# Ledger of designs, part 184: VHH binders against Protein DOG1-like 4 (DOGL4)

Target 1, 232 residues: Protein DOG1-like 4 (DOGL4), of Arabidopsis thaliana (Mouse-ear cress) (q84jc2)
Amino acid sequence: MSKMRNLVEEKFLEFYESWVIQLELYLHQLLIAHNNNTMSETELRHLISKLTTHHKAYYTAKWAAIREDVLAFFGSVWLNPLENACSWLTGWKPSMVFRMVDRLRKSRVVLVEAQVKKLEELRVKTKFDEQKIEREMERYQVAMADRKMVELARLGCHVGGESVMVVEAAVRGLSMGLEKMVKAADCVRLKTLKGILDILTPPQCVEFLAAAATFQVQLRRWGNRRHYVTHS
Key: E = the ipSAE of ESMFold2; O = the ipSAE of OpenDDE; V2 = 0.75 times the mean of E and O plus 0.25 times the DockQ between their complexes.

## First folded at step 18 (VHH)

Design kh1 (from kg4 with Y102D; framework vhh_7z1x_3; at its last fold request DockQ between E and O 0.76; V2 from the best seeds 0.81)
Fold by ESMFold2, fold request of step 19:
Structure kh1 (fold): chain B 232 residues (1-232), chain A 122 residues (1-122)
Amino acid sequence: as target 1 above (232 residues)
Amino acid sequence: QVQLVETGGGLVQPGGSLRLSCTASGFTFSSYVMSWVRQAPGKGLEWLSGISGSGSHTEYADSVKGRFTISRDNAKNTLYLQMNSLQPDDTAVYFCATWDEDKGDTYEFDHWGQGTQVTVSS
């Protein structure tokens, strides 16, 4: 590889590369399901379940990995620079997913008034939860810039020996706080996804999931075409 | 110009086997996830199987799992579908297809072959 990676980064890189390949295989199924109005509700719900299970597997692996190294998920080696630039607290921004929901209104799959009202209520709740996390992240960043933390980092660079243990403890404390915020953001993501899929009909869910998968795969392809990325 | 050409279709008796081929040109074949899709008379499209660019991952519809095997030979730019234990309800036109980029929120495959007819009858 051209970059040095720690054990957490190497394991999650392998997992994520496999995970996104499988996502594209599910995308192919979504494309056919979207363009085939003769599929039964049972068949559509089965496919939707495969996608939700696939996303659950991602978060299961992620939460195990962040216990070991949450910082690996900020500027991740398994994402290209374009993908990293679109990340908010280690993932997609919950409020932005409603752009895909808004696009459903111009498609063949029409939203009824009751769905529009429920989606707007969910959008407001999602935005509120997102803003709460942003305020907590701001307070965290201020605490990191606190002169106490800056002096601990400076001391570790210049003193040596015993100061290494103090710096290591401070970094561990910061990582624990950051892990909590990342999990909170992921919970908002999961609640928002579940909420959207609960409001939408199965055909609408297929279109929404196709939109999400195409965006994710397109972003990866566009970023990789412009930059070289080493893969195992 | 991207082209996909299916071959290997034909008439076969129930329980028989066929191997379909899809020859690709005009793009870097090994970079694309490929799928087989079929359409039976009077029915909608049915996704059957997909394979990653390197061949590392495959997926099958429940209706064909265990009977059909997808594979690819990237040196020959060719996708395959080995079909065993064929039954009359497998009668359809079989297509290979791929997706590269969504244009205008259409959510459909970008490239399709012309299709090859498979007929299973006694």
Scores: ipSAE 0.811, ipTM 0.940, lowest interface PAE 0.7, mean pLDDT 86
Fold by OpenDDE, look of step 18:
Structure kh1 (fold): chain B 232 residues (1-232), chain A 122 residues (1-122)
Amino acid sequence: as target 1 above (232 residues)
Amino acid sequence: QVQLVETGGGLVQPGGSLRLSCTASGFTFSSYVMSWVRQAPGKGLEWLSGISGSGSHTEYADSVKGRFTISRDNAKNTLYLQMNSLQPDDTAVYFCATWDEDKGDTYEFDHWGQGTQVTVSS
């Protein structure tokens, strides 16, 4: 928390704060829509579209930022400790959303058999994709721990012009790898989200999005409160 | 205890204006997003507008966009809704509302006032 923020961190922090505020505004709309059985399908779809657009905007900004400094997103200073603790590869874990769906099913959402089947298929696929990414990350981590990292450490101790160039190149290489992994994870997130929304009816989508937004906002608020209590 | 008290409603002719107020107490007003919603007879709740804690962000439903303006005075713990160009379809009970993140898995607004009646009629 006491780390000096770089420009990327500062910019993204500002963006994220604004983005979360906007999300909460949308959450209010979702909550009302969820409790309003008189809304037309068109209206519901419009609201869903607003949310999907909002999420797309996040990833657009994120991907722009990680191009500049992907390392900033590992230990994101704009996130509180609770948010960070719930993060998987710089974001929400894709498979988590199925637990949300399951929770909704246990409450008021009634899914038809065809939907259940499709969701299960999507769940399996999502899990597979997650595992694939995790395996790749493991490989990447092993690769990082190799002689190259040792060399970097040694070079760091002997700061010269040539050494700096080598270190920079190494860091760039590492960053590129991480960027690839982050983007892969984000793709799984987006694909999973889209998949769920395609399976659910508009009213169900609203409920799902409300649950998701609630979760995000709660993490933000709860985490912030805890942080302030511990540091006050 | 959270309290929300809406005022400013009344009878107005089409094309008229009203300004609603919502006085909040029992929580840190400036930390919460606030919304205006309404319920017309025989209809469900309709979200109208929302405003962030600082007032920096606002949202409007298409049905009221360009006619209604949401604002807040955090020093007075008061939320406002300026309603212009009122139409008969705007007849409803208007509520200010906020969502409490501490309520867990309830996907509902947790705090409402008693509402204020707005009637638009010639």
Scores: ipSAE 0.855, ipTM 0.948, lowest interface PAE 0.5, mean pLDDT 89
ESMFold2, look of step 18: ipSAE 0.712; ipTM 0.909
ESMFold2 (binder alone), look of step 18: mean pLDDT 80; pTM 0.793
ESMFold2, fold request of step 19: ipSAE 0.773, 0.779; ipTM 0.925, 0.929
ESMFold2 (binder alone), fold request of step 19: mean pLDDT 79, 79, 79; pTM 0.791, 0.790, 0.793
OpenDDE, fold request of step 19: ipSAE 0.845, 0.835, 0.841; ipTM 0.937, 0.932, 0.937

Design kh11 (from kh2 with D105T T106R; framework vhh_7z1x_3; at its last look DockQ between E and O 0.67; V2 from the best seeds 0.75)
Fold by ESMFold2, look of step 18:
Structure kh11 (fold): chain B 232 residues (1-232), chain A 122 residues (1-122)
Amino acid sequence: as target 1 above (232 residues)
Amino acid sequence: QVQLVETGGGLVQPGGSLRLSCTASGFTFSSYVMSWVRQAPGKGLEWLSGISGSGSHTEYADSVKGRFTISRDNAKNTLYLQMNSLQPDDTAVYFCAKWDEYKGTRYEFDHWGQGTQVTVSS
């Protein structure tokens, strides 16, 4: 095996597999509900609430996992922190979700002018929040690089346990900073999701959630099919 | 191709029970989430319940929770719905259904059975 998964990664992967299975169960319900003229607004709101709760549960589990080991969610920690920072903090870029809304407008969803205006305001706010996080990430990376150079100079002067303690403190500081930034990005993701669902009507929310669930399940199942082709 | 065949419907008294079966062929049954859906006369489709490929996860619509139990036997490629405490408004055609991310549209189940009639009356 080319990579050994650590204990946190193994536990979260088990959780994620279960989470996607449950998402597909909700997708089946969304497939029936997506244009069901007989469901009441109350029934639609209840279904939307189940999906919202399911997404919140994902982040609850993720935040517990990154509390234990945020580095499990990044690539090779020891060799390329700056390349890892070019990915958008362990997940989809929050503003990209508006592409899915735009595609739905072209095919299945009709939005009134007031909704379009609110969605554009939310898109601008989301991009602003992203840029704020990007600037904070840049400042953190610069500060960390400067401290790392000082520690390398110290290590060149020392061989013993003091150098090990300084390295351990630097690693703890990096992990806490990365955890903070990942949580900030996830909070923007959740605020953007909630904002979209608040603007859309209940039938429109069902269409949006069906599209989002389909995409997530397709991505997971494509990996499963790729596994059979490459390993079978 | 994929084939789904429902059986086990019939006439039953209020408060009675029925067990529906759906026999699957033409695909790896254990790899797919399966659902039960019903359609009462002149009404739209109502999703009732779903079960994961391994059977590890189930979900139920509020209208049937506590009365209906979904299960599967992957060795027999068969999906089941145990229906207890049946009432007249459970009268409908019951279908099993499956979704395939590569073959169907993302807004439709890709395969349905022909359905089995359940009638609850005195």
Scores: ipSAE 0.682, ipTM 0.892, lowest interface PAE 1.4, mean pLDDT 80
Fold by OpenDDE, look of step 18:
Structure kh11 (fold): chain B 232 residues (1-232), chain A 122 residues (1-122)
Amino acid sequence: as target 1 above (232 residues)
Amino acid sequence: QVQLVETGGGLVQPGGSLRLSCTASGFTFSSYVMSWVRQAPGKGLEWLSGISGSGSHTEYADSVKGRFTISRDNAKNTLYLQMNSLQPDDTAVYFCAKWDEYKGTRYEFDHWGQGTQVTVSS
């Protein structure tokens, strides 16, 4: 039963589609930069800045949208099943990026000891922050299940005018909590990304960003293909 | 089999114009972002421009912005690069490039053609 997409979902879908296309364009640039290694530091930094700006734009749009309807992001209709399967609290799991870094290290990227140390510190911090958010989410879920959901269920059976207001209030409360969690998660994502980029050299940043962009675009493309095959 | 064939290169005077074409086959052309890249003698590959599958999104390198225009005709499976105000520094082999989403951990373009030589000289 294809739930009728609400306005927030529709708008964000359009945004996301456009955003991913743009990301792929940037990916092409990153790939060339990565393979050439002849670009100046200034040029590399410019490219990095372009990508970081693009990512910031995503979160700006996301945060605007979640203010309107955070629940839309927990059923993210704009994401394919593969993308959703890889999602943690409406986005990528922050600790995942360290696996990307590890893969890079196994390939062509040589990190100095100081970088390795800093990355490990960041990893520990990131994991700690993730766990903290997860614990908070669990607490929130328990709290909601015990009180509001029961009330909502009861009210849903007796939907009168006054009941609608109560339900709306309950939903608002739920939404506010979820919004807080999503924002917290996003903050960890942004901090983690920034942290990694601050540790890496510009060439290494390009490689990392290329890997990240590749992953995102692949999820989108692969997931869409599978989705079309299963629903055709 | 994916094939890309670049054409339209040649000798041109500074300030001149050329239009490059890339004919694609072996894949659904309209579903892929395409790029133009070039390689000058003794230099590495340089990304120049990219265009989305539908043509709705385009990007340009600063080095060619305002001078080059990327476009595509999906009905003809053809990518174009209009190059205006050509300079000697634009002398290079120009390639049409496609990225393969299936190459996993290798961050490389999967296909380019043989390229077309562009020489800008007085």
Scores: ipSAE 0.881, ipTM 0.959, lowest interface PAE 0.5, mean pLDDT 90
ESMFold2 (binder alone), look of step 18: mean pLDDT 82; pTM 0.827

Design kh12 (from kh2 with F109M; framework vhh_7z1x_3; at its last look DockQ between E and O 0.83; V2 from the best seeds 0.78)
Fold by OpenDDE, look of step 18:
Structure kh12 (fold): chain B 232 residues (1-232), chain A 122 residues (1-122)
Amino acid sequence: as target 1 above (232 residues)
Amino acid sequence: QVQLVETGGGLVQPGGSLRLSCTASGFTFSSYVMSWVRQAPGKGLEWLSGISGSGSHTEYADSVKGRFTISRDNAKNTLYLQMNSLQPDDTAVYFCAKWDEYKGDTYEMDHWGQGTQVTVSS
C-alpha cells in the first residue's frame, strides 16, 4: 500500500530535493576552491558562510516541519533506503564527522597540535552528548512500550469518541517527546559542526565541507540508483 | 567515455559579449549539475557558475554575477555561458566541468574539456 504521503512529507520532500540540488551546486564551488588554493581568505570565508547558511536553512525548515509532524521524519519518505540506513535520529550521526576529519588528516590536511587537541576534546564532548541522547531515547522507548500504549492501541481498535481523544492525546505526547529528542540531536549536530569549523582554518573548512557535501550528495545518488534498479 | 567540448571563445573588446557552449557526451547530461570554471594565466581555477540538471537552480560567483548567465539545453546536451560586459580580467581559458562520483580519496571535479580561450583586450 503506497503510504499516502501526508502534506508535511510532500512539502519537505520538495524542500529537500531542492536543498540537495543547491548543496551540489555549492559542492562544485567547494571542490574548485579546494583544488586551487588561490582564493583569498575572505573569499573562502564567504564560501564557508554560504554553506553554513545553507545548513541552517535546512534545520530551520526541518524544525518547522517537525512541529507539524515529527513522525514524518522517522519514516523520512524523502530519503532513499541508503540515506535512511545512515540516519541517526533523523539525521547524520554527529560522531561521524570526526571520521571525516580523520580521513582528511590522512590525506591532505595538516593539523597543528593545538587543532588536534581541540578536535579531540570536541570529539569526546560530542560523543558524550550523543550517548546522552541515546539514553534518553532508550528511556523513551521503554516508556512508550508500557501498558498504556498497549491500552491505547486496544482503544484505538474500539472506534468510540472518547477513545479517539485518548489516542490523540497519546499521539501528541509521543510526538512531543520525539520532537524534543530530534531537536536535541540537531543541536548536537549543529554544535559539532560549528566546533569543527571553529577549529579548522578556512582552507581546511572548505575541504571538510567539500567532503561532507560529497558524502551527502553521493549517498543520495547511490541510494537512488539502487532504488531504481530494484524497482525496475 | 565522458567528453566535454567547449566552444565559443575568442577575442573581444572590453564591454563585449561572448557566448560559450559546451557539448557533452558519454553520460546522461540532464542528470548532472554542470559548472563553468576558468583559469587565467598564472592563476588557479576559478569557479564561475553552476546549473542543476533540470536547469531549475543556478549559482554564480560574485565576480561574474549580473554579467554571466548559465543555461543548458538538455535535448542538445549543451551547456551555455552567456558572458556580457566582459573585462580584461575575464581573460582566461574557460572550461565546462562535471563532478564525478566519489572515487577513493579524491574530491575532484573529474571532467572538463580542453577549454576555450577567451581574451578580452582593447
Scores: ipSAE 0.808, ipTM 0.929, lowest interface PAE 0.6, mean pLDDT 89
Fold by ESMFold2, look of step 18:
Structure kh12 (fold): chain B 232 residues (1-232), chain A 122 residues (1-122)
Amino acid sequence: as target 1 above (232 residues)
Amino acid sequence: QVQLVETGGGLVQPGGSLRLSCTASGFTFSSYVMSWVRQAPGKGLEWLSGISGSGSHTEYADSVKGRFTISRDNAKNTLYLQMNSLQPDDTAVYFCAKWDEYKGDTYEMDHWGQGTQVTVSS
């Protein structure tokens, strides 16, 4: 890496590397469980619980880290450029997860019409929540820019210590607002994930979690290779 | 071409120990998570254990935790499973397996060895 890392970035890089390795270990379990018709419902629910606990641990660590430095999560040093390019407000875009749900409809795991209806309702709600956050982010960005412009205009041609303090205050204000928006986006992600898992049966949950873990690990592996070939 | 070859199976008495090996070729072994999986007669596949490419992380199924130990020697391209306190229910064909990110859309492990038979009986 050519970029210097602060303490928050170093700590979260170590956490995230370990977290993704563990996710791939769970992926192997999901892949075997998906094709095992002798596994009990209790065993499937235990595996699903391991995955949900693993995801909760990610958000616990993330929310602690953004309290200290939310800007680290915009263009993160622990993600490759492909992973960063797929980010919506520091994470996966909630509405796009339904592409994995659509693949369930095409798999050997059959969705009942009641489930299909509930999933469509959730998709619409998720898109609505996304759009609400996007509008809130736009309003925040405009308000922050207006506040910054007003303070810079008051300084006029008097560049110096006061100009630095105004910029520092604007950055702190932006980071506080960004922390709130990132947590709001994460809440939509968690609500969407929970909603999907509540609608699906345990075998369907295993297939969905396998698809989600597959996508995340694929982005990491492909992005590490493709980043190299894109610049060679 | 990816090749995985399991060895070390055999007959063992209840309470005994056995060490399985899986020799890998045709890919960069140290870059991949590896798993041990077994299939008892007439049953589906059971995931047993996995280990990260560097060996830094391991996981075990509850059924074998405390009795089985996964390890790897990246210089020898070899994966190991140390199996202690074996019981008749451990009788199965044991496979090593890896996942290939280019073929994972079927939601299956993509590369398997031929397996090695472990039989626990008197």
Scores: ipSAE 0.718, ipTM 0.901, lowest interface PAE 1.1, mean pLDDT 83
ESMFold2 (binder alone), look of step 18: mean pLDDT 84; pTM 0.852

Design kh13 (from kh1 with H57Q; framework vhh_7z1x_3; at its last fold request DockQ between E and O 0.68; V2 from the best seeds 0.77)
Fold by ESMFold2, look of step 18:
Structure kh13 (fold): chain B 232 residues (1-232), chain A 122 residues (1-122)
Amino acid sequence: as target 1 above (232 residues)
Amino acid sequence: QVQLVETGGGLVQPGGSLRLSCTASGFTFSSYVMSWVRQAPGKGLEWLSGISGSGSQTEYADSVKGRFTISRDNAKNTLYLQMNSLQPDDTAVYFCATWDEDKGDTYEFDHWGQGTQVTVSS
């Protein structure tokens, strides 16, 4: 069976392709910056700001799109299967980013005790927020399934018109709830990213952003090559 | 075996123009984001510009924006840098380079040319 893309999916696919290419262009800048001890703090902060703005632009576009169709973001057509397999509530899992920080700390980045303490506090907060969202999502899914069961029973006993209106209202309610949950997850992602960048020094931020961009671009390129669906 | 070869360097007067070429072989050129990087005497590396595999997206460092233009011809496996309004502080060795996502766990450009010298002086 062939998959069918709607207008939201087609538009966001185009956006995401362009967005990832721009991320790789920023990655090239990060690769030079992290090896260059002659760049000023002002120059590093400018590059960090470009990356931060680029990530915020992703969420700005995403939040506009989920108002139209939040379900498109569960099993996204613009992501290859490898990218989709790594998704948690339509994006990367916030707590897993700390593995990247830990790897950098053991190989390339020296952190002082104050930074280590702040990162551990952030890790705990992030995990707590994740678990809160997971519990809320479970409660929401149960509540929506209960309403669906009641409305399906009603539809089995009714003819036309009014039953269609009730089904449409239930679907709208589900979509609004999912939109709320996706935005909550995205807020945890943004808060976690900002928190890490606030704790790290500018050179350390460049190292982290390079690692993060590398992983995201690798995931996309490796997954796309396996399916032979894209070429650059 | 991956090779990148820069040509087109030389001596130019201030305000002059120069066009650099980078010929690529040993990989699928059209699949790679490519960059130009320079190193002035006694200084570190400076990223100048990058271009997507298709050529549809470009970026420039603030220091060269408006003066330099990156382009590519995928049929000829060649990357270009048109440099206009050259000034003495553009004097450097110019490299083309790329990042290989299969080898990028070191967070370094994986493939570099040998470089071409550009000298801007009277």
Scores: ipSAE 0.747, ipTM 0.917, lowest interface PAE 1.0, mean pLDDT 83
Fold by OpenDDE, look of step 18:
Structure kh13 (fold): chain B 232 residues (1-232), chain A 122 residues (1-122)
Amino acid sequence: as target 1 above (232 residues)
Amino acid sequence: QVQLVETGGGLVQPGGSLRLSCTASGFTFSSYVMSWVRQAPGKGLEWLSGISGSGSQTEYADSVKGRFTISRDNAKNTLYLQMNSLQPDDTAVYFCATWDEDKGDTYEFDHWGQGTQVTVSS
């Protein structure tokens, strides 16, 4: 199971490790803010902005890395098995965040009717966008499986300079398609996140972000613990 | 059992300095992000600073940035907060704290010490 890491994988691993640690640092702030009713709206908005900036930084780094090697993200060696198991097209599934919101509603978060309506509209839209991407991915996979992979397999049997060029071209084509899909998914993620944050009040945003960050950090920590236990 | 014990608090004049310590036990200290928080009388909890397990990453609240420095000695299982240029508004009980990933659903810090009183007064 030990796959040789390429340079992109190594670099992104380093980035991701640091990024998750930073997220946990922010999580501490969110937890305190969540339990502090004395924080001003300005302070809360500042914290929210800090988190949103952090997430934007992730996608900036991701997209840069994807440009170099999108295939690295379909296997994401920097993620533990638990994180990978929860991944949808190289990240979190956008519709999942609504379950988080629902969970918050069942706790102490009180949403007004207007918020509930807007969230439902956003949920429907997000689901639609997810399905659209999934359909496109399916189409892409069928198309690739039928032509490119067969060609690659055939070419792999013929070792020659021209064959190598063809294989490279095929791989590039595949990569470009995958990159497009990944970016589309990421756009839905970002749009969904923004949509939720726009609907929620600053205190509610903090709670939501705390829940989201908790989930991410838990996956990382739990997955790592399990991984070490199984390999020790 | 997780134990956090804060020390180093006391009375100091404005402009003075204090160094707080937090001794941790009952868990793998180096694997956890640690934070300093404080609670002033009649006010809510305020996050001040955080540090990664390795100590390579730190964060500060704007209220203490440039004045306070968080550090850790993992060999000693100790967290530190160097506080310089202390002001009366820094008067509070100071706590070290960490978050337990197994109890994340509470959205609260799970481990606190008893705190140490810091009083800044002329």
Scores: ipSAE 0.885, ipTM 0.962, lowest interface PAE 0.5, mean pLDDT 90
ESMFold2 (binder alone), look of step 18: mean pLDDT 80; pTM 0.797
ESMFold2, fold request of step 19: ipSAE 0.714, 0.733, 0.710; ipTM 0.893, 0.909, 0.911
ESMFold2 (binder alone), fold request of step 19: mean pLDDT 79, 80, 79; pTM 0.792, 0.792, 0.791
OpenDDE, fold request of step 19: ipSAE 0.861, 0.858, 0.860; ipTM 0.944, 0.945, 0.946

Design kh14 (from kh2 with Y102S; framework vhh_7z1x_3; at its last look DockQ between E and O 0.83; V2 from the best seeds 0.79)
Fold by OpenDDE, look of step 18:
Structure kh14 (fold): chain B 232 residues (1-232), chain A 122 residues (1-122)
Amino acid sequence: as target 1 above (232 residues)
Amino acid sequence: QVQLVETGGGLVQPGGSLRLSCTASGFTFSSYVMSWVRQAPGKGLEWLSGISGSGSHTEYADSVKGRFTISRDNAKNTLYLQMNSLQPDDTAVYFCAKWDESKGDTYEFDHWGQGTQVTVSS
């Protein structure tokens, strides 16, 4: 927590804070829309589009940032402990959204059989993709623990000009691998989100997005409160 | 206890202006996003505008964009809605709204005032 923030961390922190605030504003709209049966399909689609655009903006910013320093996202200083605890590869776990859908089904959302089938197919696919990424991460971790890491550690103890170059190269290599993994995970997230939204009706999309946004905002707010209480 | 009290409503002619106020109490006002919503007769709730705790972020519905301005005075625990170029379709009860993040299972606004009636008529 007392880690010195680098420039990437600082910039992304500012971005994220702003982004979450904006998300909460959108959440208000979603909540009202959810309880408004008089909204037209066009209006609902417009609202959905606003949210999807907002999420796209996040990943655009994220991907720009990870290009500069992907390591910053592993131990994201802009996230509170609660947010971090709920993170999978620097973001939300894709399969988690299906639990949200299930919860909605138990409440207000009535899905037709065709939707249920499609969602299940998507669930299976999403889980498969998650597992694939996890396996790749495991491989990557094993690879990192190999002789190269030992050498890096040794080199770190003997700081010379040439040694610095070697270390830098190694770090770059590691970073590139991590960046690839993060992007892969993000792709699964985006694909899953899109898949769900394509299956759901506009009113159902609004409900789903409201649930998702609520979850994100709550994590932020609850986590921050806890953090301040413990450090005050 | 959370309290929201809306004031400033009334009868106004088309093209007229009104400024609504919402006085908040029972919570840290500056820490919460606040919204204005309205309900016209026979219609559902319509979100109009929202503002972040600091006031740094604002959002407007297309129906009121360019005509309405949301603002807040955190020192006074007051939310404002400046309404210009009012139209008959703006006739509704206007509410100040706060979302309670502590209620995770309810995707609803939990705190409303009594509302203030705005009537736009020639």
Scores: ipSAE 0.880, ipTM 0.959, lowest interface PAE 0.5, mean pLDDT 90
Fold by ESMFold2, look of step 18:
Structure kh14 (fold): chain B 232 residues (1-232), chain A 122 residues (1-122)
Amino acid sequence: as target 1 above (232 residues)
Amino acid sequence: QVQLVETGGGLVQPGGSLRLSCTASGFTFSSYVMSWVRQAPGKGLEWLSGISGSGSHTEYADSVKGRFTISRDNAKNTLYLQMNSLQPDDTAVYFCAKWDESKGDTYEFDHWGQGTQVTVSS
């Protein structure tokens, strides 16, 4: 029974649409900034701060929403099918941002030896944190499959008050576990983002943020064109 | 095929006002974020303001916030910049610009107008 949007989904859809629009406005600023040697370090840091604040606002809104309905973030109504297909635990995979850094290093930015070493250390830590979450998700997926079978058996049985309360508690426990895994994944995302921005110089941060915003906008536009064509 | 044409520049006294227009053709204007950018003589490009496709969101550089207002009329395929309280350091060529992710160079604006000169002098 998820054919109609609930209030959580409707509210977050409106938030997300606004958030992506604002991200594209920041992208336009990044497009000028990354090719413009006349901007001061203060101006660059101000723009970087706007981007980090914008990303933090996303997670603030998301964490409020998952407290009410974490399942809305799996197959989200505010994302097109391509965006959903590229998601790992309701968002971008933390280790994948290092591919973006690698591509920038080969084509647009020069990193000094100390930066390369720090980025490799961060990459290793990020992969380690991901692997821990993936192992926990495997255990959760097994539990979800088992709970599906319990629900099917319940449909064929008479419902008693004690049995209903036990099933409801188990379902809430599984949902709470999923919330914790999503938040853990989001914390890895935020730590990875902050770690990269701390290692890069302000001009390099602008390059990285421009690449990240570009990818996100491209994924949305390309996926929306395919979705519209397919269903209209 | 994409064309952006800026008009409305000219000579104005300090403290004066001008309204710039950018007429767009060759693309679905209402689908794109648009920006105003300026270049003063001998200086680099400065991003000034941007507006979402529907006009629902706007953003301004600190240097112009409170003095400049961006707007658009999607029925006329026209972008506007109302500039108030102009000062000599606002003297520049003003451009409108858009970004198109499908052109290839995704880290650059893909289309610019020819620009319109704004000169603020007593």
Scores: ipSAE 0.681, ipTM 0.884, lowest interface PAE 1.3, mean pLDDT 83
ESMFold2 (binder alone), look of step 18: mean pLDDT 81; pTM 0.813

